# Miniprotein binders against q9bqp7: the designs that were tried, part 189

Target 1, 240 residues: q9bqp7
Amino acid sequence: VPQNWFPIFNPERSDKPNASDPSVPLKIPLQRNVIPSVTRVLQQTMTKQQVFLLERWKQRMILELGEDGFKEYTSNVFLQGKRFHEALESILSPQETLKERDENLLKSGYIESVQHILKDVSGVRALESAVQHETLNYIGLLDCVAEYQGKLCVIDWKTSEKPKPFIQSTFDNPLQVVAYMGAMNHDTNYSFQVQCGLIVVAYKDGSPAHPHFMDAELCSQYWTKWLLRLEEYTEKKKNQ
Below, E stands for the ipSAE of ESMFold2; O stands for the ipSAE of OpenDDE; V2 stands for 0.75 times the mean of E and O plus 0.25 times the DockQ between their complexes.

## First folded at step 15 (miniprotein)

Design wf2 (at its last look DockQ between E and O 0.70; V2 from the best seeds 0.64)
Fold by ESMFold2, look of step 15:
Structure wf2 (fold): chain B 240 residues (1-240), chain A 103 residues (1-103)
Amino acid sequence: as target 1 above (240 residues)
Amino acid sequence: SERIKRLEELAKEILRLVEELRKITDDPYVLQLLEMAELLAEFALDAAKRGDLEEAEQLLKWAIEYLEWAVEEVKKLGVSPEIIERLERVLEEAKRTLEELRK
């Protein structure tokens, strides 16, 4: 149990966006500051055992690909993930038309993979938007806030060649989602709150993506685990 | 012992270099490499303080490898050759220090 529990939801906010809200999704700029990001908290609280496992995996890949081949592979995976998120932002933005989109950005198996999910997504409220939890002092950049099958969600897009924890944000996807949710629900840049989450895993070959829905109760349970990770981070960095 | 103190000092030098690299770039790929170097150096510092010298040496070796990788990527970003040469010298010194301690 965290020493400094804080609720994930804000009783002062509606879970229904105001009808007078702008028709363009929010995109709050991420600003560098002294407080940690969600991904930094999760990566810096990896256990030593997780790090040794990752190094073992890395050595196996280097044996197969060579050191330069492994670095090229890793760079390409990183780039594909970035392009996937950029493409999704473009597709989901009501200000952009298909003809105005960068065609290189839209050509990937990952984009084909999520098409069936995107048909169930509507009412986009935020895209690639910064969140800050002013009380708990952490920041993040969430991928998307939209309705999925009628339920307003913080949506996190992941590739099947998942971001490697040692190079990119740790693969603690449910914790990442609820951390963004809690920050958004207490961020003065947002007038509404979100109580559900969705993790979407896309496949490079275009196979149908796998959605994982998180209702409010499940989000609350993962929120407790996130608070423990944030507490671990704070204690670890206090001694430096 | 002398080895413990030298390993602790090397871990702290790696952490300082991570912070210096953060000041010269905000490239997200480089920053992720620096996150790993930082984590590994912090584990190494803890291992050295516990007297687990072989674990500390292994962790420092991995941290230095991530920093070498980061500097390779920073070169691609068009950073000043003077800055790159200084970074490479500091890293080569760190590698020599670690090799001496493994002796």
Scores: ipSAE 0.779, ipTM 0.904, lowest interface PAE 0.9, mean pLDDT 85
Fold by OpenDDE base, look of step 15:
Structure wf2 (fold): chain B 240 residues (1-240), chain A 103 residues (1-103)
Amino acid sequence: as target 1 above (240 residues)
Amino acid sequence: SERIKRLEELAKEILRLVEELRKITDDPYVLQLLEMAELLAEFALDAAKRGDLEEAEQLLKWAIEYLEWAVEEVKKLGVSPEIIERLERVLEEAKRTLEELRK
């Protein structure tokens, strides 16, 4: 049980989406602060076993691709992910901002992969927007807040070359999503609350993306795990 | 043991290098490399404190490799040659220290 329990949901915020669909998605810039990011907390609290498995994977890839080949591969994976997020931001942004759509960004297997998910996405509230949890002292940059199949979600877009049909195969992504939810629900820059999460795994080959929907119950379960990771991080940093 | 102390010192030096690199770049890709280097160095420090010297050495080796990679990427971003040269010197010293400790 977390020592520092904090709720994921804010009881002071109404669950009713205020009917005023903001005409423009929020895009709050991430401020450079001494405050750890969600990604930093998750990375710094990886298990020793996870780290060793990752390094063994790296060594195998280096044997296969060479050192320079592996560096190029990793750089390309990073760049593809970045371009995918940029393309999604462009797609999900209001039409008035669409005039400068680089058509080349839209021509990807990943974008093709998510087309069926995008059909169910509406009511975009935030895109690439910073969230801060003042009490728990962490920050994050969330990809998207929108309605998925009529439910307001924090949506996290992921790229993969391998199928991830199960939420368990998404590693710490569920923790990332609930961390963003909890921060947003208590961030004064946001007037609304989210109760659901969605992880979308897009595939390079354009095969249908896997949506991993997280209801309020599942979010609450992962929130407890997130709090434990945050406590571990905090303890680790006090001992350094 | 003197070996434990030296491994701990090396881990702390790597952590300092990570922090120095974080001050000179905001490139997300470089930051990701630095995060891995930091994590590995922290695990190495813990391993050294536990007396797991072989594990500490392996973790430090991997941490240094990530730092080398990070420095290479920072070079591409047009960071001051003077800063890069300083970082490279410290990295080479760290590598030498690790090699001495592995013997």
Scores: ipSAE 0.450, ipTM 0.757, lowest interface PAE 1.4, mean pLDDT 89
ESMFold2 (binder alone), look of step 15: mean pLDDT 85; pTM 0.857

Design wf3 (at its last look DockQ between E and O 0.71; V2 from the best seeds 0.75)
Fold by OpenDDE base, look of step 15:
Structure wf3 (fold): chain B 240 residues (1-240), chain A 103 residues (1-103)
Amino acid sequence: as target 1 above (240 residues)
Amino acid sequence: SERIKRLEELAKEILRLVEELRKITDDSYVLRLLDMAELLAEFALDAAKRGDLEEAEQLLKWAIEYLEWAVEEVKKLGVSPEIIERLERVLEEAKRTLEELRK
C-alpha cells in the first residue's frame, strides 16, 4: 500500500464533460523544472532484472548490427516515433492549423495502422500538453486527451514492430497513462476530468493497431502501482 | 575493501557526470540515455556495497557505454567543444579506472 495515498480522480471536478467543447485543443508547454517527469520516474524505478534483460538484448543487437548500426537503429526507432506523434498531432488538430501538413508525415505504416482507431476518436481536448501534479511533484507530457467511442480518455500512442495484443505486453505504458490522468485531474490548467485511458499500439507494417482501453477501475488499479513507483523514486532520491 | 571503495567512488563519479550532462541538454533522447546510465550506476553502487564486485563492474561498464553515447549525441546538438572535451576526459578517466579495477 502506498504511504502517500492520493486519489487519481478529483472529487471537486464534475465527471460531466462540460458541453463547451473547446474549439481548440489545449497545448500547455512543458516547463523545465527540477520536478521529475513520469518517464524519468518509470525508467529510474525499473527492476534490476529488467535492466539486465534490456542490456542483454542490447548486446545481442550490437553483435548483429554492430555498435554504430545499433545506435542508428535506436535513433531511427526514436525518430519514427517522433514523426508518428507529429503526424497524429497534425491529424487531430483543428483544420485551420492543417494548412502546413507535411504530406510526407502522413505516409507511414503507423498512420495507416491507426486509421480505424482515429475513426472512433472525437472531441479532442488536449494535444501534446504538459500536466503537473503539484502535490505528488511530478510532470508529464501527454499525447492526447479525446473521446474514444464516446468516453473521454487520456490517449497514449505507441509504435511497435512487434504485436502487442495484450495490455500486459505494453510494459509500463499503463502506468504512464494513469500518471498523466492523475496529474491532469489535479492540474489547475485543466477544467475537466478524465476517467479512462487508452493505449494505442501502432504497427510499422500498417497492420491494424491494438487499442487497449482502460476503464476507471483498471485505471485505479494501475494508479496504485504508479504511486508505489513514485514512492520508490522519491525514496531513492532522498538517499542520494 | 579498497576495491569496494574504489568501485563506489567510480559509481559516484558516473552519477556526477550524469548530472553535469543533464545541465547542458534537455534533449529527450539524451535524457533517456542519461537515465539508463544513472540507473546502472546506482545499481553498481548498491552491488559494490553488497560486495558483488563482478556485478558492480559490469553495471559500471554499461553505465559508461551509455554516457559515451550521450556525449556523442550532445556533440551533435552543438554543445560547446570545451564542455565536451572536459566530459570526454572525465569519461576516459572513468574507463581507465574501471579497467584497473577489473584486473
Scores: ipSAE 0.748, ipTM 0.894, lowest interface PAE 0.7, mean pLDDT 92
Fold by ESMFold2, look of step 15:
Structure wf3 (fold): chain B 240 residues (1-240), chain A 103 residues (1-103)
Amino acid sequence: as target 1 above (240 residues)
Amino acid sequence: SERIKRLEELAKEILRLVEELRKITDDSYVLRLLDMAELLAEFALDAAKRGDLEEAEQLLKWAIEYLEWAVEEVKKLGVSPEIIERLERVLEEAKRTLEELRK
């Protein structure tokens, strides 16, 4: 139980976008500052047990690939994730003709994997957009805000490849989504709020992606866990 | 005792190197490597304060490995050779200190 609870939803804000909002998705720029990001909070609050398991996995990979091979593998997985997000931003942007598309960017198994999910996505309101929780003092860069099967969601795109040495646990994925949601719902750059989340896990071989829908009740449950992680981070840095 | 204090000093030196590297790059891949080095060094500092010398040494070894990896990546970004040489010297000294403590 967090010592300083704060609501995830803003009861004074509509969950329907303003009708006079521009038709182009929001893209608030992320600025480097002293305020911690969601991903830094989650990474810095990994348990020692999680770190030891990660290092054991890393050593097995190094035995198989060699040190240089492991570093190359890790770099390629990281780059594939970046390109996946870039491709999705391009695909979902109404400005596709204004952004020159890289043919190789769109040519991946991960993009094939999500095609059936994208058929159910509409009403894109934000893409690769910064959020800031002005009260709790954390920042993030959310992937997408759009309707999924008629429900407005914070959508987070994930690649299914093995955990990278410095990537957070898959159990943290829901925390990342609700942290973005809470920040957006209390960020003055946004005139609406979002009560649902969606995590989409895409596969390198093009196999159908797996969606994980989160309704408002489930988001509230994970929000409590996020607040505990943020509290842990704050206490940890206070002692430095 | 003396070993605990030397391990704490090494952990703090690693943390200073992390902050130095953060000032010379905003590359997301490098920053994630630095975040891991930071976490491991902080765990090592806690272990040293508890007198858990073997755990502290292992954690510092891993932190140094992430820093070496980060410097390799920074070198690819075209950072000044003078800065790279200095970072490599400091990091090699940290490795020697840790090897001496493990004996």
Scores: ipSAE 0.767, ipTM 0.898, lowest interface PAE 0.8, mean pLDDT 85
ESMFold2 (binder alone), look of step 15: mean pLDDT 85; pTM 0.862

Design wf4 (at its last look DockQ between E and O 0.69; V2 from the best seeds 0.75)
Fold by OpenDDE base, look of step 15:
Parts: structure tokens; sequence; C-alpha cells
Structure wf4 (fold): chain B 240 residues (1-240), chain A 103 residues (1-103)
């Protein structure tokens, strides 16, 4: 049990979707703070075993690609992910529909992959928006808050070259999603609450993306795990 | 042992370098590299404290590799040459120290 228990859901916020669909998605900028990001917390609380597995993978890739080749590969993966998020933001943003969509951003296998998911996405409330949990003292940048199949979700878009048909194969992504949910639900910049999460794994080859829906119960389970990771991080940093 | 102490000091030096790099960039890619370097250095410090010297050395090697990568990326971002040169010097000293400790 986490020592510093905090609810993922805010009882003071009504679950009623009756807030007028904001005509424009929120985009709160991430402020430079000494406050750790969700990604930092998750990275810094990886197990030694996980780290060794990653390093072994890295060493194998370096043997295959060379050091420069591996750096280029990693850079390209990062860039492809960034471009994918930019393209999605453009697609999901009402205002950017008026700007000359860089057609080149839209011509990707990843965008093709998520088309069937995008059909079920509506009511976009936030895009690339910062969240802060003041009490638990962490920040994050969430990809999207929207309705998926009529349920308001924090949506996290992921790129993969390998199939990830199971939520368990998404590693710490469920923790990231619930961390964003918990922060948003208690961030004063947001007037609404989310109870669901969605991880979408997009594929480079354009094959259908895998949606991993997280209901309120599953979110609560992962929230407990997130709190434990946050406590571990906090303890680790106090001892430094 | 003197070797343990030196490994601990090296780990702490790497952690200092990470913090210095964090002050000069907000680039998400660089920050990710720095997080790995930090984590590896912390594990190395713990390993050294336990007397697992081989593990500590390996972890420090990997940490340094991530720092080298981070410095290269920061250099591409147009950070002051003077800052980069300072960081590179400290990094080279760390590498030399590690090689001395591995012998």
Amino acid sequence: as target 1 above (240 residues)
Amino acid sequence: SERIKRLEELAKEILRLVEELRKITDDSYVLQLLDMAELLAEFALDAAKRGDLEEAEQLLKWAIEYLEWAVEEVKKLGVSPEIIERLERVLEEAKRTLEELRK
C-alpha cells in the first residue's frame, strides 16, 4: 500500500460530461520546473534488471548497426514518434485544420495505422497539454484528452515497429496514462475529470493500431502502482 | 577499500555532470539520455557500496556512454562551445579514471 495515498479521481469534480464541448482543445504549456515529470519518475524507477536488459539490447544493436548507426536509428525512432504526434495534433485540432497541413506529415504508416481509431475519437478537450499534480508534486505532458467510443479518456499515442496486442506489452505506458489522469483530475487548469485511459499503439507499416482501453477499475489498479513508483522516486531523491 | 571509494567518487562525479547538463537543455531527447546516465550512475554507486566492483564499473561505463551521447546532442543544439569543452574535459577525465580503476 502506498504510504502517500491520493485518489486518482477528484470527488469534487462532476463526472457529468455536461461541460460544453470546448470549441478549442486546451493546450497548456509545460513550465520548466524542478518538479519531476511522469517520464522522469518512470525512468528513474526502472529496475536494475530492466536496465541490464536495455543495455544488452543496445549492445546487440551497436554490434549490428555500429555505434553511429545505432545513434542514427534511435534518433530516427524519436523523430518518427515526434512527427506522428505532430500529425495527430494537426488532425485532432480544429484550428490547425485551417493551416496548410503539411501533407508530408500525414503520409505515414503510423497515421494510416490509427485511422480506424480516429473514427471513434470525438470531443477533443486537450492536445499536448501540461498537467500538474500539486499535492503529489509531479508534472506531465499528455497527448490527448478526448472521447473514445463515447467515453472521455486520456489518450496516449505510441509508435511501434513490433505488434503490441496486449496492454502488458506496453510496459510503463499504463502508469503514464493514469499519472496524467490523476494529475489532470486535480489540476485547477482543468474543469473536467477523466475516468478512462486509452493507449493506442500505431504501427509503421500501416497495419491497424491496437487500442488498449483502460476502464476506471483498471486505471485505479495502475494508479496504485504509479503511486508506488512515485514514492520510490521520492525516497531515492531524498537519499541523494 | 580505496577502490570502492574511487568508484563511489566517480559515480558522484557522473551525477554532477548529469545535473550540469540538465541546466543547459530542456530537449526531451537529451533529458532521456541524461535520465539513463543518472540511473546507471546511481546503480553503480549502490553496487560500489555493496562491494560489487565489477558491476559498478560496468554501470559506470554505460553511464559515461550515455553522457557522451548527451553531450554530442547538446552540441548539435548550439550550446556554447566553452560549456561543451568543459563538459568534454570532465567526461574525458571520468573515462580515464574508470580505465584506471578497471586495471
Scores: ipSAE 0.773, ipTM 0.905, lowest interface PAE 0.6, mean pLDDT 91
Fold by ESMFold2, look of step 15:
Structure wf4 (fold): chain B 240 residues (1-240), chain A 103 residues (1-103)
Amino acid sequence: as target 1 above (240 residues)
Amino acid sequence: SERIKRLEELAKEILRLVEELRKITDDSYVLQLLDMAELLAEFALDAAKRGDLEEAEQLLKWAIEYLEWAVEEVKKLGVSPEIIERLERVLEEAKRTLEELRK
């Protein structure tokens, strides 16, 4: 039970896009500041048991790959994720010129994996855009806000390569989505709000990605869990 | 109690190094390594305060490993050799302190 409850939705804001606004997707720049990001909150509130399991797995991989091999593996996982997000931003951006995209960025199994999902995505409202919850004091960088099968969603793109060193538990993926949603819905840079979430897990081999849709009720349930993690983070840093 | 105090001071030194490295880079990969070092050092500080000395030593060992990894990545970013040499010296001292505590 959170001590500092705050609603995920803003009753003074419409859940429907303004039909008279032909919007280019928003891209609010992420500013350096001292308030924590969503991903930092989630990472810093990992349990000791989660950390010990991660380190045990890491040692097993080092035995197999060597230390340098493990660092290369980890760097590649990070790079693939970064390239995946960059490619999706490029694909989903409006094209106002005839200049070609970087074809190396667009060729990957992960991009092939999400093609069937992209067919159902429309009305892109934001891409790689910063959100801030001023009251709850956290910031984030969301991947995408768009309609999925007619429902406006915060969409989070994930690569399926596992394990991923120092990345949050996969159980935290819904917390990340609702944290972005709550921040966006109360951020003055945005004139609309979103009530649904979508997590898309893409595969390196190009196999069809798995979508995980989150309706408003499910988002509200995860929002409570996010608030508890944020409280834990705040108390942890206050006591140090 | 002397060993507890030394482990606490080592954990605090690691935390100071994390903050110093944050000032010299925005690289998201390095920042994730630093976040892990920070978490491990904070767990170690808590373990040392409870007198869980073996746990504190293990956690500090892992925190130092993440810091070493972070410095390697910062070198790839072209940070001043002068800064890198200082960081490596401080980190080597931290490693020696931890090995002495295991004896």
Scores: ipSAE 0.773, ipTM 0.902, lowest interface PAE 0.8, mean pLDDT 85
ESMFold2 (binder alone), look of step 15: mean pLDDT 85; pTM 0.863

Design wf5 (at its last look DockQ between E and O 0.69; V2 from the best seeds 0.76)
Fold by OpenDDE base, look of step 15:
Structure wf5 (fold): chain B 240 residues (1-240), chain A 103 residues (1-103)
Amino acid sequence: as target 1 above (240 residues)
Amino acid sequence: SERIKRLEELAKEILRLVEELRKITDDDYVLQLLDMAELLAEFALDAAKRGDLEEAEQLLKWAIEYLEWAVEEVKKLGVSPEIIERLERVLEEAKRTLEELRK
């Protein structure tokens, strides 16, 4: 049980989406402070076993690709992910901002992969927007807040070369999503609350993306796990 | 043992290098590399304290590899050559120290 319990949902915020669909999605810039990001917390609280597995994978890849080849591979994976997010931001942004759509960004297998998911996405509230949890002292940059199949969600877009049909195969992504939800629900820059999460795994080959929907109950379960990771991080940093 | 102490000192030096690199860049890719280096160095420090010297050495090796990678990426971002040269010197000293301890 977390020692520092904090709710994921804000009882002071109405669960009713205020009918005023903001005409423009929020895009709050990330302020780089001494405050740890969600990604930092998750990465810094990986288990030793996870680290060894990752390093063994890295060493195998280096043997296969060479050191420079592996660096190039990793850089390309990172760049492809970035381009995918940029393309999605462009797609989900209001039409008036669309005039400068780099058509080349839209020509990817990942974009093809998510087309069926995008059909169910509406009511975009935020895109690439910073969230801060003042009480728990962490920050993050969320990809998207929108309605998925009529439910307001924090949506996290992921790229993969391998199928991830189960939410368990998404590693710490569920924790990332609920961390963003909890922060947003208590961030004064946001007037609304989210109760659901969605992880979308897009595939390079254009095969249909896997949506992993997280209801309020599942979000609450992962929130507890997130709090434990945050406490571990905090304790670790106090002892340094 | 003297070997344990030296491994602990090396781990702490790597952690210092991570912090120095964090001050000179905000690049997300570099920050991820630095997070791995930090985590590995912390695990190495813990391993050294437990007397798991082989594990500590392996973890430090991997941490240094991530730091080398981070420095290479920071070079591409146009960071001051003087800063880079200093970091590279410290990194090379760390590598030499590790090799001395592995023997």
Scores: ipSAE 0.788, ipTM 0.910, lowest interface PAE 0.6, mean pLDDT 91
Fold by ESMFold2, look of step 15:
Structure wf5 (fold): chain B 240 residues (1-240), chain A 103 residues (1-103)
Amino acid sequence: as target 1 above (240 residues)
Amino acid sequence: SERIKRLEELAKEILRLVEELRKITDDDYVLQLLDMAELLAEFALDAAKRGDLEEAEQLLKWAIEYLEWAVEEVKKLGVSPEIIERLERVLEEAKRTLEELRK
């Protein structure tokens, strides 16, 4: 139960943009500052138990790969995730053509994995775009805002293989999406809002990606959980 | 009691070093390593305040490992060798302090 509940949706804002919308998706630059990011809030509110489990997992990986092997593994997983996001931004951008794209960027099992999802994506409104919730004081960088099967969504692209030392619990993925949604819906850089979310989990081997759709009701439920995590973070840093 | 104070001081030194590294890089990979070091040092500070010395020492060991990893990555980014050498010396001092406390 959050002490300071705030709505995820903005009643004074439309779901549907005007007919004169620009043909280029929004890309608001991220300004790193004192305001915490969504991912930092989630990471900094990890429990001690979660951290101990993560370190035990890390130790098992080091036993298998060696110290340097583990660091190389982690670095490679991080790089592949970064390349995945770059490739998707390029694919979904109307300003870039396949002729000007890095061919190695497009040669990924992860990109193959999402092809059937991309067929259902249209009306791209934002790509790799910063969002800020001025009232709740957090910032984020959302991956994509587009229609999925006719519904406007904040879309978050995930690789199935993640660099575990950096990532919070997989239960936090929906919190990340709704945090971006709430921020966008109250950010003056955006003239529209979204009521739905989509998490797309892609696989390195090219297996069909799993879409996890979140309607407005489910988003509202996760929004409450996000507000609790944000309160935890705020209290933690206020006492330091 | 003396060991509690020394563990608290070491945790605070680690937190200071995290902030120093944040000032010299914006690299997301490094920043995520630093976030882990920060969280671990904060847990260690709390453990030391409770008198959980073995837990505090383990948490500090992990925090230092993340900092060592972060410095290795910063070197790859082409940061001034003078800055890197200073950071490595401070980090080696932190490691020696922790090893002395474990005795």
Scores: ipSAE 0.779, ipTM 0.901, lowest interface PAE 0.8, mean pLDDT 86
ESMFold2 (binder alone), look of step 15: mean pLDDT 85; pTM 0.857

Design wf6 (at its last look DockQ between E and O 0.75; V2 from the best seeds 0.75)
Fold by ESMFold2, look of step 15:
Structure wf6 (fold): chain B 240 residues (1-240), chain A 103 residues (1-103)
Amino acid sequence: as target 1 above (240 residues)
Amino acid sequence: SERIKRLEELAKEILRLVEELRKITDDPYVLRLLDMAELLAEFALDAAKRGDLEEAEQLLKWAIDYLEWAVEEVKKLGVSPEIIERLERVLEEAKRTLEELRK
């Protein structure tokens, strides 16, 4: 149980009914801050068991591919993830004319994989946008906020190629989603609240992506786990 | 006791190098490598304080590997060759220290 529990939702900040057209999705710039990012908190609170498993996997890969081969492989996986996110931002932006000339960005197995999910996505409110929890003092860069099957979600896009544990553990991805949700709900740049999450795992061969929907109750359970990780990080850094 | 002290000093030197590298780049890939080096060095410091000398040595080896990788990636970013040479000298000294301790 966290020492300082804090609610994920801010009930005092709710959208007021008014007559307005939908706006262009928000894209708040990420700025390098002294406060920690979600990704740094999660990476810095990995257990020793997770780290030992990661290192064992790395050594097997290095034995198979050579050190240079392993580093090249890892760099390519990182680049593929970056390009996947760039392509999705382009597809979901209402002003796609800025990026339509580069059709090679849109041609990938991962993009084919998510097509059936994208049919259920509408009302995009934010893309590749910075969030800050002003009270708990952490930041993040979320992938997307949009409606999925009528529910407003923080959506996180992941590639299915086996995770690269040395860089990031995808087993923490529900924690990432709720951390972004809590930050967005307490960030003055955003005038709306989000209670649901969605994790979408896309496949390199174009096979149908697997969606993992997180309703408000599940988000609340993971929020408690996130607060524990943030508390652990904070205590650890007091000794720095 | 002497080995514990030397392992703790090496872990602290690795942590200083991580902070120096953070001042010269904000590249996301490099920053992830540096975060791993930091975590491993902190685990190694704890292991040395418990007297787990072989665990501490292994954790330091892994931390140094991540630092080497980070420096390689920083070189690709076009950072000053003079800065890179200094970083490589400090890192090579850390490697020699660890090899001496693993005998």
Scores: ipSAE 0.754, ipTM 0.896, lowest interface PAE 0.8, mean pLDDT 84
Fold by OpenDDE base, look of step 15:
Structure wf6 (fold): chain B 240 residues (1-240), chain A 103 residues (1-103)
Amino acid sequence: as target 1 above (240 residues)
Amino acid sequence: SERIKRLEELAKEILRLVEELRKITDDPYVLRLLDMAELLAEFALDAAKRGDLEEAEQLLKWAIDYLEWAVEEVKKLGVSPEIIERLERVLEEAKRTLEELRK
């Protein structure tokens, strides 16, 4: 049980989406602060076993690709992910901002992969927007807040070369999503609350993306795990 | 043992290098590399404290590899050559120290 319990949902915020669909999605810039990011917390609280598995994988890849080849591969994976997010931001942004759509960004297998998911996405509230949890002292940059199949969600877009049909195969992504939810629900820059999460795994070959929907119950379960990771991080940093 | 102490000191030095690099860049890719280096150095420090010297050495090697990678990426971002040269010197000293401890 977390020592520092904090709710994922804010009882002071109404669950009813205020009918005023903001005409423009929020895009709050991430401020450079001493406050740890969600990604940092998750990365710094990886288990020793996870780290060894990752390093063994890295060593195998280096044997296959060479050191420079592996660096290039990793850089390309990162760049492809970045371009995918940029393309999605462009797609999900209001039409008035669409005039500068780099058509080349839209020509990807990943974009093809998510087309069926995008059909169910509406009511975009935020895109690439910073969230801060003041009480728990962490920050993050969320990809998207929108309605998926009529439910307001924090949506996290992921790229993969391998199928991830189960939410368990998404590693710490569920923790990332609920961390963003909890922060947003208590961030004064946001007037609304989210109760659901969605992880979308897009595939390079254009095969249909896997949506992993997280209801309020599942989000609450992962929230507890997130709090434990945050406590571990905090304790670790106090001892340094 | 003197070897344990030296491994602990090396781990702490790597952690200092990570912090120095974090001050000069906000590049998300570099930050991920730095996070790995930090985590590995912390695990190495713990291993050294437990007397798991071989594990500590391996973890420190991997941490240094990530730092080297981070420095290379920071060079591409146009960071001051003077800062880079200083970091590279410290990194080379760390590598030498690790090699000495493996023997």
Scores: ipSAE 0.756, ipTM 0.898, lowest interface PAE 0.6, mean pLDDT 91
ESMFold2 (binder alone), look of step 15: mean pLDDT 86; pTM 0.867

